# VH-VL binders against Apical endosomal glycoprotein (Mamdc4), part 22

Target 1, 160 residues: Apical endosomal glycoprotein (Mamdc4), of Rattus norvegicus (Rat) (q63191r268to427)
Amino acid sequence: SHHMATDFETGLGPWTQLEGWTRNFSAGSMVSPAWPHRDHSRNSAYGFFLVSVAKPGTTAVLYSPEFQGSVSYNCSFTFYYYLHGSEANQFQLFVQAQGLNTTQPPVLLRSRHGELGTAWVRDRVNIQSAHPFRILLAGETGPGGFVGLDDLIMSNHCIL
Key: E = the ipSAE of ESMFold2; O = the ipSAE of OpenDDE; V2 = 0.75 times the mean of E and O plus 0.25 times the DockQ between their complexes.

## First folded at step 11 (VH-VL; framework fv_bebtelovimab)

Design z6 (from y4 with light chain D52E N55K; at its last look DockQ between E and O 0.52; V2 from the best seeds 0.00; counts 0 for: pae E 2.3 > 2)
Fold by ESMFold2, look of step 11:
Structure z6 (fold): chain C 160 residues (1-160), chain A 120 residues (1-120), chain B 109 residues (1-109)
Amino acid sequence: as target 1 above (160 residues)
Amino acid sequence: QITLKESGPTLVKPTQTLTLTCTFSGFSLSTYGVGVGWLRQPPGKALEWLALIYWDDDKRYSPSLKSRLTISKDTSKNQVVLKMTNIDPVDTATYYCAHRGYAMYYFDYWGQGTLVTVSS
Amino acid sequence: QSALTQPASVSGSPGQSITISCTATSSDVGGYRYVSWYQQHPGKAPKLMIFEVSKRPSGISNRFSGSKSGNTASLTISGLQAEDEADYYCQSYTRSNVVFGGGTKLTVL
């Protein structure tokens, strides 16, 4: 049918559970030369993205809303990320089952490390879970680096 | 041009609370990623990190001194304040404040330091 | 005791190359990946010489270089000069805490 997209231009959309990620914009790289000159969604210095906090030993975590489980369909999640300025940048995507009697460990689906150039990188995961679940996006910014997110796109099979 | 300057008492009595102020210019502590740290150096001894405050009011303290330290900021006055309780003669040192920018895992600009002597 | 160990002193003659080591004595998650070096002359504030293992700030002589192998970082001073006589500190982090080495007194003979 149609996709649910968050481009951060007017706020966080459904992504309201977070720590260490901050909605911000580049405005011509005023904060650091490692920052993107333009966001992804609007290709603009004034377009917004999420940026991971750059503090030693600190991991930023962003949680999706809880999605319903499905045995028939994959939840297809497309996202754009930006890793630049440090070989120590880290980005990880996990899925965590919900609605069970015990806390389940998150399952790692994507791990990216280091320097990926001056471009927003597109990636996609397909998630099938019989149980309700959440997507977790974790970032850790290395020295002199930048770790960012933009354009989080959920397929119509990612049902809230 | 980033500059920092430490100020406070030069002589303090044991058991008192030491209050040091870092006044800076050339940057704002409201700027994303910026932080100000406090360090000290006893005469003839090594540098010792004390505390760090970030633009978002996140605070970090030396584990061995955490119970005695409080760091705070006044962004509108370009000031960071360090308080250290229950002062002892071993706390005699030159105290420095220092700047770190976005994603810096080091201090790039330092104040000239202020000597604090604790009376015996 | 510091988590970063430096020799207490090192000496060299003018024109020689000298190396100061900085070795992590423990491993923590997220610790000791990047090292910075500071020079401190008597009565003065520390001055940043090297950051992110091997990068030099603007205005720092290329006689100063940094490297790292395993858990040991090194500061190398080529063409030793009298004004290089100072204390040198390495600095890193363990988890989320700032840590300094104990310092090395460099004497130019």
Scores: ipSAE 0.447, ipTM 0.801, lowest interface PAE 2.3, mean pLDDT 88
Fold by OpenDDE, look of step 11:
Structure z6 (fold): chain C 160 residues (1-160), chain A 120 residues (1-120), chain B 109 residues (1-109)
Amino acid sequence: as target 1 above (160 residues)
Amino acid sequence: QITLKESGPTLVKPTQTLTLTCTFSGFSLSTYGVGVGWLRQPPGKALEWLALIYWDDDKRYSPSLKSRLTISKDTSKNQVVLKMTNIDPVDTATYYCAHRGYAMYYFDYWGQGTLVTVSS
Amino acid sequence: QSALTQPASVSGSPGQSITISCTATSSDVGGYRYVSWYQQHPGKAPKLMIFEVSKRPSGISNRFSGSKSGNTASLTISGLQAEDEADYYCQSYTRSNVVFGGGTKLTVL
């Protein structure tokens, strides 16, 4: 409740910078057996999630707004992803810090590859940054596969 | 149940524009994720990709031939059209259209191909 | 100059196993893990035999298998039959291009 959470049910929230991701739901929209039957937030066929729609050979990237941690507390980011239908599916989480004068290169914090079953997978990363930072969520869909995101939750110790 | 068939002139003269039509059945280009591509193969030579059009009208072209190619679709007719300008004898080849399914990196269904000969 | 290099020809006797290699020669083959293989008989359209390195479409004989090691993908045909005589092409994807190998002519002796 005190977390900055985006469940994509009503929109993108602050996650408005995106390339190759789109909001969708399963009911009447499933184009592959790899698609989830339900979203995570509502456990509903009509619940929304993000799906990678990047064309083959390209990567979908979702950019967070800029966050800043507190001196006393580290930021924690909880998220759910769905990788099914292809061993070539790939999901990566990067953190990119903004320095005083320059943007630092993205740092890879999570990398998942392959078939993870018919379930939303929960993960959590702790982010330590002396500078403001953004989270990059990258997805690459394998042949006939599905790569999805839902319920992106930033700890309340991080401010926008 | 997916079938594709290429049609168009089998003989064209140099400098002309080649127009080929792919008529397909068993799928629709209104279906999310679907694409249709054109490929060619000169006699006795390797396959070459030419162009690809997706359900959302996103178009991709071979980097080497991009300036000469235009791909378009008529979803209501289940047709994809390829135009190639400034045709040369080197463009003599069997031309194929092929289906590309959702999130696929390959072509799973092919037309039988049509041989196009470029000669003056 | 092809991003994918195949041997020009391979041969084998009936019942034997043969392997056709496909080596990425360009660093731009970012989608090399998506290697596919096609079989083409004379005067016929290519037929998809393997996709995603090692997966077989429905209806394709289990005599056909695919693997990859490093920058080389391999198509293995076991229990070679006369009908296997054909050209074989590997295919992959780059950010801006669909790329094919030069093809391999398989002769069944």
Scores: ipSAE 0.353, ipTM 0.802, lowest interface PAE 1.9, mean pLDDT 93
ESMFold2 (binder alone), look of step 11: mean pLDDT 91; pTM 0.932

## First folded at step 12 (VH-VL; framework fv_bebtelovimab)

Design q1 (from y4 with heavy chain M104L, light chain R33K; at its last look DockQ between E and O 0.85; V2 from the best seeds 0.00; counts 0 for: pae E 2.6 > 2)
Fold by OpenDDE, look of step 12:
Structure q1 (fold): chain C 160 residues (1-160), chain A 120 residues (1-120), chain B 109 residues (1-109)
Amino acid sequence: as target 1 above (160 residues)
Amino acid sequence: QITLKESGPTLVKPTQTLTLTCTFSGFSLSTYGVGVGWLRQPPGKALEWLALIYWDDDKRYSPSLKSRLTISKDTSKNQVVLKMTNIDPVDTATYYCAHRGYALYYFDYWGQGTLVTVSS
Amino acid sequence: QSALTQPASVSGSPGQSITISCTATSSDVGGYKYVSWYQQHPGKAPKLMIFDVSNRPSGISNRFSGSKSGNTASLTISGLQAEDEADYYCQSYTRSNVVFGGGTKLTVL
């Protein structure tokens, strides 16, 4: 199967924004001390990442295309997130399975809250689903904070 | 130094459209996270939020007044315009524009306000 | 009624400490986590005194402090001075709305 990796350097790739996530970079855009100096993929001030909109009360939501898990191997999702500048920052990862005619409620797989420092944090989740599924990434920026995403990587066992 | 200043008519007749302009300096509405809001305060009464426009042209309105309000920006002129239709004497108030910084839940800088009187 | 309720008035003598409460309705508690406070003298624009419950902007006297317990935010002014006489408004924010309290008139006796 095909390996899907999105570094946001040219766009969102197959990911779809419901609201809140925007592509941005550091150079000339550091509007807060919490803003990262560099992206993860290129380690560059001009490298792109996703950042949640700094609109109070707004949750940024990004969702993947539909995936099917492998029977023999677990689908895995590796990603990098950035939470800095506010104890109120939030990041959540959901998996939402889709039945034949019904969509199941999203299942929370990761939840991060608060100040995690000035670094991109690597995380990885294994996704097991008997049904096709989508990944939902939710971010909420705390006051003066920064919530970011970069380098979303699906394993080969995640079938599009 | 951030400054804002409201301008527009100080006397408006009922049923007319009120157009107010906020001219600001010290910041740009092209800056990520920045917003400019309009608020008002009837004489002797509480503050009320009216509208907010963000750097990305996202617009928010008071739920109770949404149908009457239109907020817009001219980034090149550092101006934000508020239009309120179907003005009524009850809309008599001091109107303020205010700055909302990156990821802020509040307004940190305010204009001095402009009193708008609605009268026949 | 406003989603944020303040007492109409409070009073204190110079040197005293007073507290102004700002209470969100129970149905809105989850949406009004961050409370800010503004001071407004007659004929003047509001001035930000406290933001995000307990933070003071630069230049604001440390006599002003903020706290929150449950659904009630509080502004405390210690060492009350004559110049503190003003209207005080609490304010919060949700995705769809910016809400102010009804205001509290502080009288320095």
Scores: ipSAE 0.477, ipTM 0.838, lowest interface PAE 1.4, mean pLDDT 92
Fold by ESMFold2, look of step 12:
Structure q1 (fold): chain C 160 residues (1-160), chain A 120 residues (1-120), chain B 109 residues (1-109)
Amino acid sequence: as target 1 above (160 residues)
Amino acid sequence: QITLKESGPTLVKPTQTLTLTCTFSGFSLSTYGVGVGWLRQPPGKALEWLALIYWDDDKRYSPSLKSRLTISKDTSKNQVVLKMTNIDPVDTATYYCAHRGYALYYFDYWGQGTLVTVSS
Amino acid sequence: QSALTQPASVSGSPGQSITISCTATSSDVGGYKYVSWYQQHPGKAPKLMIFDVSNRPSGISNRFSGSKSGNTASLTISGLQAEDEADYYCQSYTRSNVVFGGGTKLTVL
């Protein structure tokens, strides 16, 4: 099938609207045991991922490009995340309707909190929106922790 | 081992700009997640946080003082500099710089402090 | 004044246990989940005694312990010794700012 996938190996792909997420890799940047030894996409210490900024009270936010609405098909979004080293790590996924006169509040679809071990975790959401929409990925790193993203995959029913 | 040391003038006149330098060793401020902060303590008074600079050059300032403060870093010299404009006698204090390790919510290593006296 | 309120002073005799409180009293201390404690002897820089509410750095006596209930953190010193006489500060973060308590002078009688 024809999917939009971002593995961060050569940059941010379509995820160019962000604050507080940075592209990095395991080797040479490991400053804590919380840091993953390998990324997901390459299973390598030199493979890249996004990491949430490690600053108290600061939430990193990543925006997708705007997708067309559909009432006939679900837009399936698959992603991999890594939460380790702190019980205060926070990750949230929102969908925000676009193309309306007033700013719409983001709708929370996933919330993950704390410590999930030393492996990248796969999750998937199915998005149905009559209006154009974008996906928001928010992370906040707890004390000494790590919040990361890799392999963001939109199905072919997610239309730009 | 991590070490920090404050340097600068010990006596300054009102209205001048105070420039303090934190020179450190045992870490790099280019290391992801690290920061250096400045604090002060007037004689016999409580500690007061002034500013913080992160490895990515993001900066935070005490809201009550931020119009007077500028923090900067020189990673090649292992230095962080604090400037405070329009100095007043109430700014007489011991000034400390302190290390903030990766993602920490506290300062794990402190300099010995330097006393700055503002003449009347 | 400070968004973290500490008693101005506490006292105890050698061998006793004492507790110093640190209470968040302002919305400016939002996200007050993690509190650290510093000891400061006269003329010296502050020394970290407790981090992240209840953790002790290496080399800190287990006579020092930390806890938190609601918006109040506590530092407890058991088996009080003369060397414990010092000022004690709690510290946390607001959303973007570092906040220190006003300090507590511990007197060992």
Scores: ipSAE 0.345, ipTM 0.743, lowest interface PAE 2.6, mean pLDDT 86
ESMFold2 (binder alone), look of step 12: mean pLDDT 90; pTM 0.921

Design q2 (from y4 with heavy chain Y32H; at its last look DockQ between E and O 0.48; V2 from the best seeds 0.44)
Fold by OpenDDE, look of step 12:
Structure q2 (fold): chain C 160 residues (1-160), chain A 120 residues (1-120), chain B 109 residues (1-109)
Amino acid sequence: as target 1 above (160 residues)
Amino acid sequence: QITLKESGPTLVKPTQTLTLTCTFSGFSLSTHGVGVGWLRQPPGKALEWLALIYWDDDKRYSPSLKSRLTISKDTSKNQVVLKMTNIDPVDTATYYCAHRGYAMYYFDYWGQGTLVTVSS
Amino acid sequence: QSALTQPASVSGSPGQSITISCTATSSDVGGYRYVSWYQQHPGKAPKLMIFDVSNRPSGISNRFSGSKSGNTASLTISGLQAEDEADYYCQSYTRSNVVFGGGTKLTVL
């Protein structure tokens, strides 16, 4: 299977934003001191990342294409997120399995809340599902805060 | 510093359309994350949110008054306009416009307010 | 009925501490996480005193503090002064609405 990696430098790739996420970069676009000075993938002020632009009280949601897990090996998802400028910042990662005719409720795999500093944080989750599934990335920006995503990387055992 | 000022008629007849203008300075409604809202307060009563417009022209309205409200902006003039149709005496209130900054859940700067009286 | 409930009035003597509560309805508890407080003197516009439950804007006296427990947010004013006499409103925000409490009249005795 193919390795799917999205660094947002040219677009969202196979990811689809339901609402609230947009591509941006630091140089000339900073609207808050909480914004990162550099993206993660290029470590550049001109490198792109996703930022939550969801209005207050609204959650930004990004979802993956449908994946199938490998029988012999666990699918893994590595990603980088940025939570700075507000103790109210939130990031959540869900996995939502899809049955034949029914969609199961999203399962929360990661939940982060608060101020994590001026750094992109690396995380990795293993995904086990008997059914095809999608990943949901949710962000809620606290007052004056920044919630960002970069470098979303699926392992080879995540079959697209 | 940020300042806002409401302007418009102070006396309106029932069934008419109320048009209020908020003129602001110290910020731009082209700035990412910025919003301007309208609120009102009947004499001796609580504050009530009416509408909100964002830099990207996203508009939000009070669920109870949505059908009667239209908010718009002229970024070049630093103005936000609120229109309220089918005015009634119950709409008599001090009307405020207020600023919301990036990712704010509140209004940090307010105009002085303008009293609008609805009477035949 | 307002989604945010405040006491109609509170009172205290100079130097005392008072607390104003703001309680969300149980059905909307999850939607009212971000509570702000405004002070309003007669004939004046509201002034932001607290945002995001417990944060003070620059220039706001440290006598004003905010907290939250469960579905109730609280504004505490310590070292009560005559100038603190005003109406106080709590406010929260949901995806579709901005909601204010009914207001609390603070009297300094």
Scores: ipSAE 0.419, ipTM 0.818, lowest interface PAE 1.6, mean pLDDT 92
Fold by ESMFold2, look of step 12:
Structure q2 (fold): chain C 160 residues (1-160), chain A 120 residues (1-120), chain B 109 residues (1-109)
Amino acid sequence: as target 1 above (160 residues)
Amino acid sequence: QITLKESGPTLVKPTQTLTLTCTFSGFSLSTHGVGVGWLRQPPGKALEWLALIYWDDDKRYSPSLKSRLTISKDTSKNQVVLKMTNIDPVDTATYYCAHRGYAMYYFDYWGQGTLVTVSS
Amino acid sequence: QSALTQPASVSGSPGQSITISCTATSSDVGGYRYVSWYQQHPGKAPKLMIFDVSNRPSGISNRFSGSKSGNTASLTISGLQAEDEADYYCQSYTRSNVVFGGGTKLTVL
């Protein structure tokens, strides 16, 4: 398959950390009960995920490589996220058009807020853009909380 | 058990640079999410936050004092250092360092404090 | 002035309940969602009593409770005891910067 899939086991893959996301694993931190006991991709305490840094005033931002416009084809993005330990956790998914003369505002496709329990949650968005685009993933961890990502999967209809 | 201890001069002269060292045990500043802050309290006055350094070397400073402060860490020695330039008698205070763990919006463990007196 | 305002002093008799307020006095305290409270006895370092508005650290008596209504957080001490006589500080953030209230001296009569 020609999927772009990132499980964070060896790094960020094609994703670029703008700020505030960090690779880590469950067994590497005994400090917080909010952390998942296992990652999603390997179902393991030693499997890696991304965690949004828990610093007041910091929003973590990760972005994809640039994809070609997708109006004629259904480019889909599947991802797993984890929000636990705080009602103030926030996760947002944006698409931002590229290659235009004027900076375009990111368009919000998903917003998740608060406490979602102790399981990794699957979601999927379909992306339709007349222009080249990037996906932006933003997270902000509330007090005592955890905001995490694992298994970021673009369908083979998403063309670099 | 987490412990912190402040060290440095007890008497400094105006215009000098004050250097304070926080030596800690029971945690590592390489641990994800951990930070160490500096605060002070002039005699008979309120607590004042000065600076904070995180495990990833991100640094935050009190806006009113930012131009005079430098915070740094040495994770191999379990130390955090605060430097304050252009010392003035109004900087006479007890100086504290304090721990902040993952996702904490507060300081849970404090050093005993060290009094720094600025000569007139 | 601190961005967080506390009364300068409060007093109460043993067995009574008292409340100390902490009010954001500037819109620049945009992150005033989470407030923590510290107790400080003379000559001692501050001790965390309440975090994230209403949570007690392990080992803190349930006589101490916290709440928040609008832009005012409150620390309540029930069953007042002589050893509760101390200074109390609230603490929050303006954005990424730490802010403390001016402190409240609690006198147990």
Scores: ipSAE 0.432, ipTM 0.777, lowest interface PAE 1.9, mean pLDDT 86
ESMFold2 (binder alone), look of step 12: mean pLDDT 91; pTM 0.933

Design q3 (from y4 with heavy chain Y32R; at its last look DockQ between E and O 0.59; V2 from the best seeds 0.00; counts 0 for: pae E 3.8 > 2)
Fold by ESMFold2, look of step 12:
Order: sequence, then structure tokens, then C-alpha cells
Structure q3 (fold): chain C 160 residues (1-160), chain A 120 residues (1-120), chain B 109 residues (1-109)
Amino acid sequence: as target 1 above (160 residues)
Amino acid sequence: QITLKESGPTLVKPTQTLTLTCTFSGFSLSTRGVGVGWLRQPPGKALEWLALIYWDDDKRYSPSLKSRLTISKDTSKNQVVLKMTNIDPVDTATYYCAHRGYAMYYFDYWGQGTLVTVSS
Amino acid sequence: QSALTQPASVSGSPGQSITISCTATSSDVGGYRYVSWYQQHPGKAPKLMIFDVSNRPSGISNRFSGSKSGNTASLTISGLQAEDEADYYCQSYTRSNVVFGGGTKLTVL
């Protein structure tokens, strides 16, 4: 009840696009065989998801609002992704510390690549950070491929 | 059916700016993932890529020619325009525009090309 | 000139098979992972023959096939016919930039 969930049905919710991710749905934008026939949140051709930009060598980046440090509690992030149509598809999840007086590199928590079939795949990460942090989601679509996101869920222990 | 056609001057004087228009049908540049590229081929020489514009107005240019090239689009008119400044006789070539679709790493449909001759 | 190297010319007799190579000469990250091939007859626009290394567009003869080993892609034409006499170009992307090979003139003897 107190967790943050984004299903993209009415927009990006609290997530911010730096570049490259675009909200879309299957029936109105199916432009290739790799395109999912249905989203995850509604299991519908008219349900919305995010799709990565389909450009060679270009990475799409999406990031969360800033969360408080979570060292003393279990902040978990559950997400659904879709990688189909290319062995060169890439998806990465990073956590980046915020509010520091120096730049901090993002820390890679998940990396997925290639062809994962025609179903949305669920994954979950647990996040610990001594400092306020943001989650960064990066996607890169390979030739003829599709990289998608849906149904991003932060647990109640992830505090804004 | 996707078609593209190049138009512009066939004769150009040195130092002028060359403006070429690609008029297309059978697709829209508002379609996500779609792009249109420009290429050229000097007589008897190899193909050379010049520029590419995507549906979201992202633009890519050949590094060696970047300072002389400008690509733009008019989605409502189904047109892509290439401008090349400071034309020189070495720029004499057949100029092509070509389509790429969603997640394509190639050009699947090409215009017939237009020969541009730069006088000496 | 080009970061993709092709032989300047190849030749073969009708009925033979020939192979045209396309080798990346750059050490850039991301390499030349996906290669496409175009056929061009004199005075005509290039025609896509092979995309994404080995896929044929609809309507392209199965005499044309593509493959890749390391940073070298190959176009193979089996059962050569007079109509195959043309220039052939490979094409890829280096990061976000389009790259073409220098072209190969195929002569059918």
C-alpha cells in the first residue's frame, strides 16, 4: 500500500527520462515482429510500457526520484523487462549515490543482454546505500530488437 | 510501398551552397525508430555516407564533412533536406536519400539518385 | 580511407561460387558486429541483398548468402550468373556512424 509502483498507463509516474525511453503500447505502435503483443501491467495490446530507442550505439536512460539512504532497512526494487529480436539487446540497472560534494560513479546491480524470449521477465534487486540514491535504468536496442520496461515497483522500505 | 525521390539543382557553381530535398511516401518520420539518410557516389567511386536524421530529430553526420552539412526534416511535408556549404568540384556526385525502419542497421529503400555536377 | 576493407575486384565463371570479404580495420569498441551487403549495377541505386550478417530480404535469391567470422563478414554468391556482374558494398555502424566498404567489382567471365 505504501510502495511506489509505476505501470506507465498514465505517464512516467515519478520516473524521469534523461533520453531514449519512450512510453508506448503494442496495438498502436507495433512496428516489427520483435514488438510485444501485450504489455505486462494489463496483459493487453493497449496497455502501456516503455521502449528503448532503436538507434545503433545509443543508450536510453531513465532514473528514479531520490530515495533516502537504506543501509538500515531492506529497500527492494522489482521490475519487468522484455528483450527480444536481437542478440545485441542490452539492459542495465545502476544505483548512484546523491547529495555528495563530488561526482559518484553509478554502481551496476544488474546486466541482462540478448534474446530472452517473448514473455516479460521479472527481476528484483535489494538496495543498500549509506547516502541518498537514485536508480538508473539503461537500455540499448540491437538490430531488429526490442528492449522494454513495465511495472516498476519499489518496496515500502524505499523512502523518498 | 515506400518510395523516395531526390530533387535539387543538377549544376552548381563552386563556393555555392547545395540544397537537396528528399521527398518520400509510404512512411512517416513521426513513426518511432524511422530515419532517412543521405549518401553520395562520385563518378566511378565508392558510396559515401553523409548524414542521417531520425524521427525524434536526432542527427548524425559524416565526421569528415560535418562542418559543411546540415540535415533537417519537415514531417508534415514528408521531406528531408540536406544542405552542403562551400561546394567544390570534388563534390560532383550522384546523391541518394534512403530509408531505415525501426531497429534497422541498414538502408532498405533508396531513391533513384540525382546527379549534381559542380562546374570548374 | 574506409574502416571496412573489401577486395577491389573478384571474378568467377558462370556456375561457380565466389566470396567477397569485408574486414573491419578499426579497433573501436563495439566493432563491426552487424554487416549488410548491397548490389549496384551501373547507373542504378544500390539494392539490399543481405542484412544483419546473414538475412535475405524477401525476393532475394538464395544463391546469395552472408556470414561472419570475427571482424570479417563474407558475401557468397553461388551458381554465378551474368546478371550478378555488379559492384558490391558492405556496410555497418561504428558506434552511431554509418560506414561503407570501398566496394568490390564482380566480373562474371
Scores: ipSAE 0.165, ipTM 0.700, lowest interface PAE 3.8, mean pLDDT 83
Fold by OpenDDE, look of step 12:
Structure q3 (fold): chain C 160 residues (1-160), chain A 120 residues (1-120), chain B 109 residues (1-109)
Amino acid sequence: as target 1 above (160 residues)
Amino acid sequence: QITLKESGPTLVKPTQTLTLTCTFSGFSLSTRGVGVGWLRQPPGKALEWLALIYWDDDKRYSPSLKSRLTISKDTSKNQVVLKMTNIDPVDTATYYCAHRGYAMYYFDYWGQGTLVTVSS
Amino acid sequence: QSALTQPASVSGSPGQSITISCTATSSDVGGYRYVSWYQQHPGKAPKLMIFDVSNRPSGISNRFSGSKSGNTASLTISGLQAEDEADYYCQSYTRSNVVFGGGTKLTVL
């Protein structure tokens, strides 16, 4: 079986932003000292990643296509994020289940705050849902900070 | 270094439209994350935010003054223009333009301000 | 009434430490997480002194510090000097608005 992996090198893939996220790279594009020097997928100054460009006081939101979990195996989501330059940086991962006629409120699965250094941080969550679901990735950039995403990887047990 | 300077009429009559221009240097409004805002301060009173324009032409206005304000930019000229309609003596104030950098929740560089007096 | 409340005035003697408070009066306390402070001398433009509650811009004296507890942010000036006499404004930002406090006049006795 195939898994969905997005490295943002050619676009957002199946991911959709509500607002606030944009593809960019390091070389010649740094607008803050907190800007990463390299992406994660290619470890390159010319490799692409997502950066939050949401206006101050607002949150960047990216959401996945609809997934269905496997009955026998847990769906897992591996991702890399970058929080640097501000203690006020915030990243949150939500799962939102969708019923037949109703959409459930997003459930917070991961929350990170603050300054995590000049490195892409790997994280992984297991997603269990009796209903189809979407993943929501939210970023809020603190003053002078940088919030980034790269290499979003769904496991084979996450069915599109 | 970053500098900003406000220009425009210093005397305006009531009901007229006030047009102020902010000319800046040391940065570009084409740079992602950058914004330029307008603020004012009536004599002896507190600072008040008026409007903000971003590099991507996103515009924000004070909720209380939104209906009277229009902010625009000319990136090639490094200028931001603020228009305020239906001017009243209560709008007498020192008007400032200020720089907001990437991911900033504050204004780090300010113009010297220009006093605008509204009088018949 | 401003969403951010400051005392109208504070005073101190040279060498002393003073604190200026900035309290969010709005029910949306979460919207005022990012507090900055500006110093303004008469006839001059505001100068950024503190941002994001407790960070100093380059060139700002370490005599200026910021903190926050609950819905109240505080600017502390240690080793008070005559040149510190000025108006001080706190400022915050929400999705829809940039808000300033009413300002505090600091007098150095």
Scores: ipSAE 0.330, ipTM 0.789, lowest interface PAE 1.9, mean pLDDT 92
ESMFold2 (binder alone), look of step 12: mean pLDDT 91; pTM 0.933

